# Designs tried in a protein design chat: VH-VL binders against Nonsense-mediated mRNA decay protein 2 (upf2). Part 17

Target 1, 242 residues: Nonsense-mediated mRNA decay protein 2 (upf2), of Schizosaccharomyces pombe (o13824r41to282)
Amino acid sequence: LKKNTAFMKRCKSSLTSENYDSFIKEIKTLSLKKFIPEITAAIVEGMMKCKATKDILSSVKIVWALNLRFSTAFTGPMLANLYCALYPNPGYSLCHESYFELKQNENEVSEKDRSSHLLKVRPLLRFLIEFWLNGVVGTPEDFVSYLPSTDSNDKKFRKPWFEEQNLKKPLVVLLFNDLMDTRFGFLLLPVLTSLVRTFSCELFTTEDFEDKETLELVNRLNPVVWRTYLRKSLNSYVDKLE

## First folded at step 4 (VH-VL; framework fv_mosunetuzumab)

Design s52 (from a1 with heavy chain Y33W E105G, light chain S32D)
Fold by ESMFold2-Fast, scan of step 4:
Structure s52 (fold): chain C 242 residues (1-242), chain A 121 residues (1-121), chain B 112 residues (1-112)
Amino acid sequence: as target 1 above (242 residues)
Amino acid sequence: EVQLVQSGAEVKKPGASVKVSCKASGYTFTEYWIHWVRQAPGQGLEWIGWINPNSGDTKYNEKFKGRATLTADTSTSTAYLELSSLRSEDTAVYYCARSYDILTGYYFDYWGQGTLVTVSS
Amino acid sequence: DIVMTQSPDSLAVSLGERATINCKSSQSVLYDSNNKNYLAWYQQKPGQPPKLLIYWASTRESGVPDRFSGSGSGTDFTLTISSLQAEDVAVYYCQQYYSDPTFGQGTKVEIK
């Protein structure tokens, strides 16, 4: 139990590459089944605290190990927690001004609050894309049943990703549609720029690759049909921006 | 026409502090992170830390924790490195450099011209 | 810390000939799932700051001549200048960004 408690605390506070070997050993050896709900919340909180690229990359591998051992029992709830961290206000897109409302008083969100929120969002967006590329998640249907307000009889605003027409669409396509949504301005342009630069090959390149191994890997991760769609969406966004 | 323009050379005594500035122009200052890297005479490059001008959040190389302080003034698009308790081995050219965020990774597309800090008794 | 080691320390090459610089990391800077190498190359001329040449091990920065190319994966990387020009005389540094940034010790390229 002591080791299980320490594991959960480390998920929340110490998702670092230095702890990678300990995490992998503990995932393989500890009796964690009873604590999966706590682990899913803790690991998403730990994701938001990552400050170094190596810590993000090692954490993706840690989540992959948890996925391999516990499958949907871990992955569904984890993705639901991650989605709720990205979309704290039901019914609003990432680019909407109400996305950043953290206070119940309905006052305009301070610049400090917006900056803090954007800092948290950057690692989570990276994790979500990495999980999609690695097959940890495919579509909103994979985790809709784990959301707090998924009952169709709820009077709450319907969440756009989970509308019937979007449930089976690639999750990353829905994410970039939100990031590139210009109806509410260009609030997430810096974040979008970073993601485009990081994932240009995997998400936005439609040209032939000379190296067969690279082409095979890219086609396995993200087929040309979705790379073509995303490239066209990016071109449209750039045209509107200029 | 992105430019990072640094303050002029400094000569300091051991135990003193130095504050170097880096004024950015030609881009939105809050969209990119500023790093500080030093180079001792005849030696290689050594990373000191980064600041996110939008949030004020910082990260330091363990070697410089407690001695280096990174700040930024968004109203003037200027980043600062303050290094305290100077020693002769702190004699180096100090560079500011621009990167995207942690998501893209820390490679540096634009650099300041460098500021020579000489520590001598 | 990831230690970056370059070879040779200095290199003399005739104008128009190929220059090859090697860089080795103490641990892999390849991220398996996206197949990206977190490795950059810089050129530094006397009295000037470093200039970015290559990132992601093989992607040329905008404005960098096509005679510069990067290759390699994992722990072993190469910067190649296919036809050395007079203006290419400089010190060249590799840098990893898989973790907090660390640089190689540099390779000085001179005309033979």
Scores: ipSAE 0.006, ipTM 0.541, lowest interface PAE 10.0, mean pLDDT 83

Design s53 (from a1 with heavy chain Y33W I102M, light chain S99D)
Fold by ESMFold2-Fast, scan of step 4:
Structure s53 (fold): chain C 242 residues (1-242), chain A 121 residues (1-121), chain B 112 residues (1-112)
Amino acid sequence: as target 1 above (242 residues)
Amino acid sequence: EVQLVQSGAEVKKPGASVKVSCKASGYTFTEYWIHWVRQAPGQGLEWIGWINPNSGDTKYNEKFKGRATLTADTSTSTAYLELSSLRSEDTAVYYCARSYDMLTEYYFDYWGQGTLVTVSS
Amino acid sequence: DIVMTQSPDSLAVSLGERATINCKSSQSVLYSSNNKNYLAWYQQKPGQPPKLLIYWASTRESGVPDRFSGSGSGTDFTLTISSLQAEDVAVYYCQQYYDDPTFGQGTKVEIK
């Protein structure tokens, strides 16, 4: 018990590469089943505090170890918690003005508000991308049943991602449609630029790959039909930017 | 267009301190990280550290810990490197360079023109 | 600390011929989960700052001529200039960003 309590505290505050070996040993040895809800909340909070590459890489491996031991009992709720942290106003685009809940009929998002938003969004989005890349998440169907109900009688969130037509679509397609939504400006252009530069093959390449192994990995992550779709979406986005 | 403009050449005596500036323009200063890299005459490139102008967080190469201080002024979009207790081996061209951090992609797409710091008696 | 070692130190190549520069890291810079090599290549001409050529080991920076290409994975990387031009005379550096940034010693490319 004492060890279980210490484990949860470390998930929340010390999700670092230095603690990796300790975490892996404890995941294999401790009786954690009764504490999975608390662990899923703690680890998402710990993710928000990760700054260094090594800590982020370590955290992804720790999540994978928990996934191997507890499967959907951990992974579903964890992804739901991560989604809720990334989308505190569920159903609204990351690029939408309503995401910022402007006060006193403000007509513009301030640079300070944009900077604060990006500081929060980057780490959370990075973990979601990492989990897509390693197979922890594929579609909204993987976690939709674990999302909290909207308790407010007045506050009905739209959830475009979780409409029937979208449940089996690759999560990456839905995410990039959101990032490329220009109806509300170019708020996340630097984030989009980084991801496009890094994952151009996985997201947009429709030409033949030079090696078969790379093609197989890319097809597992994002089938050619969706790479074709996203490439057209990116071309439209670039045209609007210019 | 994106530009990083550095302050002019400096000549310092051993034991002195130097402060080099790097003024950014053409992009939102707080969205990108600024790194500092030096190059001694005829030698290779050596990373000093980075600053995140949005948070004020810094990281230093262990070799420069205690001597280098990285700061940023968001009101003027200017980053600074201060190096104290100067030695003759600190004679180098000092560069500021821009990177992004969505995936710790610390490669540098834009560089300042460089500032020559000469440490000599 | 990841040590980057380039070879050769100096290379003389005739105009129009292929130039090949090698870079070795003391440990892998491939992150298996995202399948990316955290490696970049730069060109530096006398009196100028380095210029980014390649990132993620094989992705060419916008505006860089097609004759420049990067290849390799893990610990062994190559920068290739398929048809050397007079303007390509420079020192070339590899850089890893898997950990805190470190650079190779540089390879000087000259006309033969």
Scores: ipSAE 0.694, ipTM 0.847, lowest interface PAE 1.4, mean pLDDT 85

Design s54 (from a1 with heavy chain N52Y L103F, light chain D100E)
Fold by ESMFold2-Fast, scan of step 4:
Structure s54 (fold): chain C 242 residues (1-242), chain A 121 residues (1-121), chain B 112 residues (1-112)
Amino acid sequence: as target 1 above (242 residues)
Amino acid sequence: EVQLVQSGAEVKKPGASVKVSCKASGYTFTEYYIHWVRQAPGQGLEWIGWIYPNSGDTKYNEKFKGRATLTADTSTSTAYLELSSLRSEDTAVYYCARSYDIFTEYYFDYWGQGTLVTVSS
Amino acid sequence: DIVMTQSPDSLAVSLGERATINCKSSQSVLYSSNNKNYLAWYQQKPGQPPKLLIYWASTRESGVPDRFSGSGSGTDFTLTISSLQAEDVAVYYCQQYYSEPTFGQGTKVEIK
């Protein structure tokens, strides 16, 4: 128990490349099965503290090791915890104003709180994209059953986490649809600029000029139909700038 | 448009502390990391650490941990480096520089003009 | 820490001639998920802060002349100045950002 508690604390504070070998050894040796819910929450908290690419890569490999040992018992709940940290409820959107949830006099305070929350959880957006590129998650269908219930006594006021048509779409397509939503301005332009620079080939390239191995890998994770869709969405977004 | 403007040169005695400021303008201060890098006379560049102004989170190069303190004031868009227990080896030009915070892109597109800190008796 | 080593320490090149600077990292700075090399190059002239030239090993920063180019992958990187101009006299630094930032020791480029 004490060792398991120490492991969870380490997941929260020390998901670094320097600790990678220690984590892999502990995943193989500790009796973690009963603590998977706590571990999934701890890992997501640790992900928010990862600031270097090397640490992000290490964290992705640690998640892969946990998936290897515990399979769907870990990965589904972990993805659900990560998604909920980025999207606290089914009605939340990174681009939407949430003024209806506030008293009229509190609009400025809530806007600061929303902005602060977005900046705090931005590393989680990178992790979702990394997990999608590495095959840890494909579509919302992979984790929707592990998301908190949105049920109320009145079905009229229920909000699903995902529309049924979106359950089998690549998660990255849904994320970018939200990021590129211009109905509320260009609030996430800096995020989009960084993502385009970092993942242009995997997410937005429609040409077949890459070598065979790279093309096979990219097509496996993001087939040309969705890369074409995302490229068109990006072009539309750019056309609305200036 | 984007500018990082640092405080003026400092002369300190060994054992003293120094506090260097870096005032940002022309961008959203809380969207970017501020890093501190020093350069001793005739020597190369040495990374000290970063601060993320939105949260106040910091990361330090192990060599400077315990002696360097990074802070930021979001109301004035100003970052600070305080270095304590100064030694003659700390004589250097100290630079602030910004990097983008998403995906940890720690390359530095804008730099301050530098602050010369001289440690001598 | 990732150690960055540049070669040569100094280089004398005639005006209009090609200058080549090498940078080696103690471990790979290639991130497999995005196939990007986390490496930047800077130019520093006397009395000035460093100026970003190249990021992602080969992407030229806006406003940087096209005579500057970066190449390489993994652990071995090169900065090339295709036709040295008088204003290119400077010290050049490579920097990795795969982990906590570390710089090479610098290469001084002088006119022969």
Scores: ipSAE 0.185, ipTM 0.698, lowest interface PAE 5.5, mean pLDDT 83

Design s55 (from a1 with heavy chain N52Y T104S, light chain N35R)
Fold by ESMFold2-Fast, scan of step 4:
Structure s55 (fold): chain C 242 residues (1-242), chain A 121 residues (1-121), chain B 112 residues (1-112)
Amino acid sequence: as target 1 above (242 residues)
Amino acid sequence: EVQLVQSGAEVKKPGASVKVSCKASGYTFTEYYIHWVRQAPGQGLEWIGWIYPNSGDTKYNEKFKGRATLTADTSTSTAYLELSSLRSEDTAVYYCARSYDILSEYYFDYWGQGTLVTVSS
Amino acid sequence: DIVMTQSPDSLAVSLGERATINCKSSQSVLYSSNRKNYLAWYQQKPGQPPKLLIYWASTRESGVPDRFSGSGSGTDFTLTISSLQAEDVAVYYCQQYYSDPTFGQGTKVEIK
């Protein structure tokens, strides 16, 4: 009991590489099944505080260990909470009102609002990408059942990612559609540039790969039909860039 | 057009402090890290530290801890390196350089032109 | 800190011939999660700041001629200039960013 409370506190405040060994030991030994909802929320809160690569990698491994023990009972709710942290407002993209829900003092997006949004969004985006690369998440279908019901007018979870036609699309395709959405300007261009520079092979390459193992991994992450789609989307985005 | 423009050459006495500026333009200053790297005449490159202008967070190479101070003024898109307790061994060209950070990709796609700091008695 | 060691310290290559520069890190700079090597290469000409050539060990920066290529993984990396041009005379540096940035000592490339 006492140890379970301490475990949850560490998930929330001390999700660091220094605590990795103790986390792995406790995941294997503690009776955590009844506390999965609390652990799920605590871990997402801890993710927002991770800045160093070593802490991010450690956190990804901790999530993977929880996934191995509890499967979708942990991973589904965790991904749902991560998604809700990235998209706190219904129907909005990463570059929309989710960062400008202050007091509606002005129509224009201020530099302060943009800066605040980026400080929160960057760690969460990195974790989503790490989970995609490690196979923790593939499609919105992996966690749609853990989102609040959309049949209530008071519930704010009518999100485009979870429409029936999008449920089986690679999560990265939906993410990049949001990043390349120019209806609100080029607000996340630096993020997009970084990801394009780093993952061009995984995201856009339609030519045959020389390494069979690399091709197999890339096809599992993002099939050629979607790499073709994203390549066309990127070309359209670049054409709009001034 | 992305540019990093540094302040002019400085000549200092041993024990003094120097403050070098790096003015950024052509991109959103708060979204990128600014690193400082020095190069002694005819020698290699040595990393000093970084500042993230959006938060004011900094990280220093242990060799420069206590002597280097990195700051940034977001209203003027300008980063600063202040180095104290100068020695003749600090004579070098000091560069600012830009990196992104979402993947800890601390490679430098744009550099300032460099500021020569000469420390002599 | 990760120590970066380049070889050779200098080399002379005839115009049109291949130049090969090696870089070794004291520990692996391959990040297992994203499968990327945190390794960059720079070109520096006298009186100029370094210019980025290669990042992620093998990705060529935009505007860099295709005669420049990077290869290698983990601890052993190579920068290749397939057909040396006169304007390629410079000092070349490798840099790791797996941890706090460190640079190799540099390799001076001269025309034979």
Scores: ipSAE 0.659, ipTM 0.835, lowest interface PAE 1.5, mean pLDDT 85

Design s56 (from a1 with heavy chain S55Y Y106F, light chain S33T)
Fold by ESMFold2-Fast, scan of step 4:
Structure s56 (fold): chain C 242 residues (1-242), chain A 121 residues (1-121), chain B 112 residues (1-112)
Amino acid sequence: as target 1 above (242 residues)
Amino acid sequence: EVQLVQSGAEVKKPGASVKVSCKASGYTFTEYYIHWVRQAPGQGLEWIGWINPNYGDTKYNEKFKGRATLTADTSTSTAYLELSSLRSEDTAVYYCARSYDILTEFYFDYWGQGTLVTVSS
Amino acid sequence: DIVMTQSPDSLAVSLGERATINCKSSQSVLYSTNNKNYLAWYQQKPGQPPKLLIYWASTRESGVPDRFSGSGSGTDFTLTISSLQAEDVAVYYCQQYYSDPTFGQGTKVEIK
């Protein structure tokens, strides 16, 4: 249908606050179920183009509306697409240089390639944290089954996130470990600093990270009160379609 | 120390173009957006647009689309505003200012000293 | 676009007295995810560029005296100077950054 094709095009190019009411109406009225794979890819592409905070919030609400309508049929594949966009080479960290061939000298990585990668990674990192705070994603277990299949010999291309001991850990804990313990972490230090500064109250329940008991307190890294509040706020703006 | 140093005052005739520069120092130029803001004599502040020096992408206030062009030269850590088809009402002090490009926190911690552009015949 | 409106346009305050400046946005600048207001305040003295005083509605920029404070949430914001000093004579601007930047028209603070 032409309307469905137009909807997918807008997901790629126009995830803006000005289009929010149109998106919500179309999610309620269009027959989108058979196009979910295309929509999940289109939305992740659109996320890379969001700049202003108002547009990012509108995009989170649109994803929440799709989650309410289609549940794991949308959310799992969407998170898998987002993960693959962040980790196109999953054997490496989020650091820019880790995506280039090892035989290349660090001084030979072009500024254009570095700039392109950072423009893509920054908004996706923010969306992943927004989705974790809003309850769209909790743990790697939520989307591991939707990742592209790998054989047993491809273990090096799979993030440690998806190993048995990590499957039920809060996704943000694993993400911040990647950001703090990257091969060339200096490239993402400003991103890490900004994320902590902007979301510290929502991400952390304690200031003292040296306390080993506190470091193991995974449930407090995702404060129930904030997740409950954010879910309530999103639902007040989106009609339930279940 | 962080500094943004702008080019000197300009006097132009109506219909001409002007190009103002903003040289950054004391930080990594590609990690911050450069915004341009103008202020007509005795008036308030008006946002013109931003440039991301890291990639060269730009965004303009709709009022200035088609007349303003923002560019940046990473080799010299210098941003430029070019304004064409000048009118008397374009007489203003033009400021560059930096903002965090990460998480789109567009408040301005450092400003250039300003460049007075006078449009008169 | 989000329209920012300040009041009053100008005020005269005696040295050592409190100055209060109001700013209203045409729509909320409160970001629900982090519960922060995307609003900044600037001070501009004649012949100088604006200087950042406050961001996130109430966070004071490093080096700004503690007599300056910001308050408010959503659409209604206030900048307070608790004890006006001679050096505080300036025009003050609010600015939202929830969307593309827009500024209030400014409030001129003078000594009586």
Scores: ipSAE 0.165, ipTM 0.663, lowest interface PAE 5.1, mean pLDDT 79

Design s57 (from a1 with heavy chain S55T D57E L103M)
Fold by ESMFold2-Fast, scan of step 4:
Structure s57 (fold): chain C 242 residues (1-242), chain A 121 residues (1-121), chain B 112 residues (1-112)
Amino acid sequence: as target 1 above (242 residues)
Amino acid sequence: EVQLVQSGAEVKKPGASVKVSCKASGYTFTEYYIHWVRQAPGQGLEWIGWINPNTGETKYNEKFKGRATLTADTSTSTAYLELSSLRSEDTAVYYCARSYDIMTEYYFDYWGQGTLVTVSS
Amino acid sequence: DIVMTQSPDSLAVSLGERATINCKSSQSVLYSSNNKNYLAWYQQKPGQPPKLLIYWASTRESGVPDRFSGSGSGTDFTLTISSLQAEDVAVYYCQQYYSDPTFGQGTKVEIK
């Protein structure tokens, strides 16, 4: 029990490459099944604190190990918790400007609250893309059943990805559409730019690749139709900036 | 045109502190991290840390923790490195350099001209 | 921390000939999810700051002559200057950014 409590605390605070071997051993040996709801929340909180590429890669492998051991009991609820962390108010945008607009209607939002929001959003966006590339998640359909009920549906606010027309779309397409929403004055442009630069090979055309293994991987993970769509959407966004 | 312009050379006694500035122009200051890298005479490059000017978040090389302080003033597009408890081994050219600010793309496309800090008795 | 080791420490090459500089990392700097090598190359001339030549192991920075090329993956990387010019005399550094930035010790390129 003590070890289980320590495991959950480490999920929140210590998702680092240095702790990888310890996490894998504990996932195999500890009686974690009845603590899965707490673990799914703790892991997402820990993801918000990952900054270095080595720690992100390590954390993806830890999530994959949990997925292999606990399957649907872990993965769906974890993805639902991750989504809720990105959208604290279901129906509102990832953009901190729309978060600010909501709060301004109720109360003024401080500069510290905006900065805090961006610090949490950045790692979670990276993890969503990593999970999509590794097959942990494909579409919103994979975790819609684990979301909390959303009773308030106002036409004025951005809806979550779980409308019928979006359920079978690749998650990353929906994510990039949200990030490219020009109505919010390009507040997440640095995030979008960094994600595009980091994942350009997986998100765009592969015709220029000399490495056939890379071309094969990209074609399996990101079909040409979705790469074409993402490239056109990003070009449209850039044209609006110019 | 992107430029990083640093303050002039400093001569300090052991135990003193030095504060080096790096003024950015030609781009949106808050969109890039500013890193600090030093180079002792005739030696290689050593990373000190980074600051995110948008949030004030910093990260330090363990070797410099407790002695280095990174700050940024967004109103003047200026980053600062303050190094305390100076030793003769701290004699080096100190560079600021920019990197993209979110995905650990910590390669440096633009560098300041460097600031020579000499620590001597 | 990731240790970067360059070879050779110094290299003398005749004008117009190929120069090859090697860089080895103590652990892989390839991020398997995006298939990118977190490796950059810089040129430094006396009295000047380093200048970025290559990033992502093989992507040439804008304005850098095409005689400069980067190759390699994982732990073993190479910077090649296909036809050495007089202005290429400099110290060259590799740098990883897979974790906190670390640099190789440098390779001095001189004319023979």
Scores: ipSAE 0.005, ipTM 0.508, lowest interface PAE 12.3, mean pLDDT 77

Design s58 (from a1 with heavy chain Y100F T104D, light chain T59Y)
Fold by ESMFold2-Fast, scan of step 4:
Order: structure tokens, then C-alpha cells, then sequence
Structure s58 (fold): chain C 242 residues (1-242), chain A 121 residues (1-121), chain B 112 residues (1-112)
């Protein structure tokens, strides 16, 4: 019991590369089955606190280990929690002011609240793309059944990703459509720039790779038709900046 | 380089059928829909229908239903439009064009050069 | 069917001047779920197939000069050529893809 409680606390506060070996050992040895709902929430909370690339990549491997051990019991609920963390209010898009929660009598989002939301959005988006590239998630249908159970709230949280026509579409294509929505300005430009730099080859490169093994891997992860689509969307976004 | 190359001009009598081909190259044929659009002399553009080469599924504009048949041969990366019971008002340039089908994006980034079909008595 | 209506039918503009073409749809082509306008613009020169200029109402196709821009939302759309060049003499078509594709009647752009 004490070990299980300590494990959950470390999921919330200590998803670091330094703790990787301890996490993997505990995932293999502890009786975690009864605590999966708490672990799915705890690990998403920990993901929001990951800033360094080394910690993010380590956490992806930890999630992969949990996926291998617990499969559908962990992965669907975790992705649902991740989606809810990205959409804490039933707003339109990540770029809209309604994404940010306002208190009673507030008529504007504070700089502090805006900065806080941007800081958590960046790692969550990075994790979602890493999970998609690693095969942990493919499409919205993988976790739609694990979203909150209230009909009105469920329907609002499900747009646009969980509409029938989008359920089988690649998750990151839907994500970048939302990120590149310029109707509300360029609020997430620093986040988009970071993601483009990190995933240029996997998401945006339409040229052939000289290394056959790299080309084979990239084509398996993200076929050229989606890379072409994302490149077109990115070029249009950049044109609007100029 | 992406190319759609169509068959040559045809002259037909009323009541005959015509079959126009569209050979695709420079991309994965099964990842894009092929649409057919016609343009009568001095007139605007009119959509005929689409084929999904991956599934063989087709959709037709109601105006052409029963007269137009769309097919595709994935082994040769070639799409076909067959139009039967030809009338003088079917005289037009017929174009094939591709669209990205996965997001229902029926805008056309590449077009064939066009095939003139003349129907005269 | 969604009916697309362009105005004017023809337009004469001097070299270097701005050309504007309007397109109206009989119903909204804005899809609320993704907030995209399902509208494209094409250029057609005599003896050639149409060439894609703009998709999603305002997104410029790769290789299209920056003097071409699209604007508008819902039912009212505009194609703008900021500084007309001799090579821009053509017929321009709008097209909706919110439902089965339909095109406007075309706008002929000529040099004065």
C-alpha cells in the first residue's frame, strides 16, 4: 500500500529521467491494477510538469511500459485524461480565449493564467505527438469511450475530434488543424515552432530520405499523404505571418 | 512530378458512347480520389463524379447518373470515364482532377490536360 | 445543390492595379466543427485546364504568387490580385466543396 501510494505521488511530481529505472522496476513488480484510474490522472498531471526533452522522452517510455502491462485498462483512460487537460473548459480551440478559465467578475484572462496554460499545453502536445508516433494512440476512437459521462459535457468535449467523420482520422492531423487556426491570432506560435522543429522529419518532410531505414520508419509512422497535408497547412500558416 | 495524362480527342455520333482515360504518375494512385469535370464551349465547369481507386467506390452527380460510369485500374494507375447515350449538349472538354480524400477535401490541385469530345450529327 | 454566383462576369484592369472578384454561395460553406470555409479559387487560361490558386477560402497553393489572396467567410468570398500582371489574364472560378462540388460561372479578367 505504502509503495503504491509513493508510486502515484512520483507519477505526479517526479517524471524525470533520473527516476526512469525506479519507475520501470515498480511497473513490473507492484500490484497496480486497482489503482489504474488514479495512475492515469497522476501521470497526466506529471506530464504537465515535464519541461526538458530528456524528461519527456523518459516519460514516453514509462507510459509505453504501462501500456504493455495494462493495455486498454490504462491507455484509453490516460488519453482521455490528457485530452481533458488540453481542453479543461468546453471551448472551441486551443487558440481561443475561451480555452482559459475566468473567475466570477473577471472580464479578461490574466497574464499569469495565460502563461500557466501555455506552459502546460507545450509538453502535453509534445506527449500526444510522441504517443501517436510510438503507436500508443492512432485516432480519436481509441479513447472516446473513456471521456466524461455527462451527455452535454461529453458532446462539447468531443468537438471537433470526436465527431463521426473524424473518429478514424489521424489524431495529430486534427490537432495541427486546431493549432494552426489563425482566426484568433497567433497565440500558440511558440508552441507550434517548437513542435515543427522537433518533428520536422516525421510530420512535415515530403522529400525522400537517403537512409533507407529512416525512410522505412518514417513511412510506417506517418505516410507521405499526411506529411504532404501537414506541410501545406504549415506553409499557409507561415504565409499569414508575413 | 505529379501528372494526369488524358487520352486524345473523340468525335462521336448521337447515341454513341465514349470512354476517356486518365493516367496518373508521380504519386500513390490509391491515396487520392479522381474526379471528372466537364466544360462545354464557352461555358463553366460542371462536376460529374468521383472514384476512390483504393475501394472502387464511386459517387455521381444526379444529372449524369445512369449515363456516366467511373472505373479505375490500380495496376496501371489509370482512371476512366465512360459516358453513354451521347447528345449534342455533351460536346465539351472533359477533365480528370485529383483530390485528397481522407479529409473530404474536394478541391483539385492537379488536373489532366483535358479531352475534347465532340458529338455531331 | 449549392449555387455559386460570381461578380462581375468580366473585369478590365490596368497593369499593376488591383483586381477583385466576388463569389456568393446560396448557403454557408463554413463547417462549424473545424471552422473551415470549403471554398477554392481557380485560374483558367485559354486551352489549359484550371489551376488551383486558393483553398480553404484563404490558403494559397504552393507556387502561387503572393499577389493572389482569398478572403471572406460563410457565404461571401473575394479573390484579390493586388498588382495585375499580363500573365494573369484568365477566367477565374470559385468552387465550393462543402457538399458535392459546384462552380461559379466564372469571371473574365482582361487588361485595359
Amino acid sequence: as target 1 above (242 residues)
Amino acid sequence: EVQLVQSGAEVKKPGASVKVSCKASGYTFTEYYIHWVRQAPGQGLEWIGWINPNSGDTKYNEKFKGRATLTADTSTSTAYLELSSLRSEDTAVYYCARSFDILDEYYFDYWGQGTLVTVSS
Amino acid sequence: DIVMTQSPDSLAVSLGERATINCKSSQSVLYSSNNKNYLAWYQQKPGQPPKLLIYWASYRESGVPDRFSGSGSGTDFTLTISSLQAEDVAVYYCQQYYSDPTFGQGTKVEIK
Scores: ipSAE 0.000, ipTM 0.423, lowest interface PAE 16.8, mean pLDDT 81

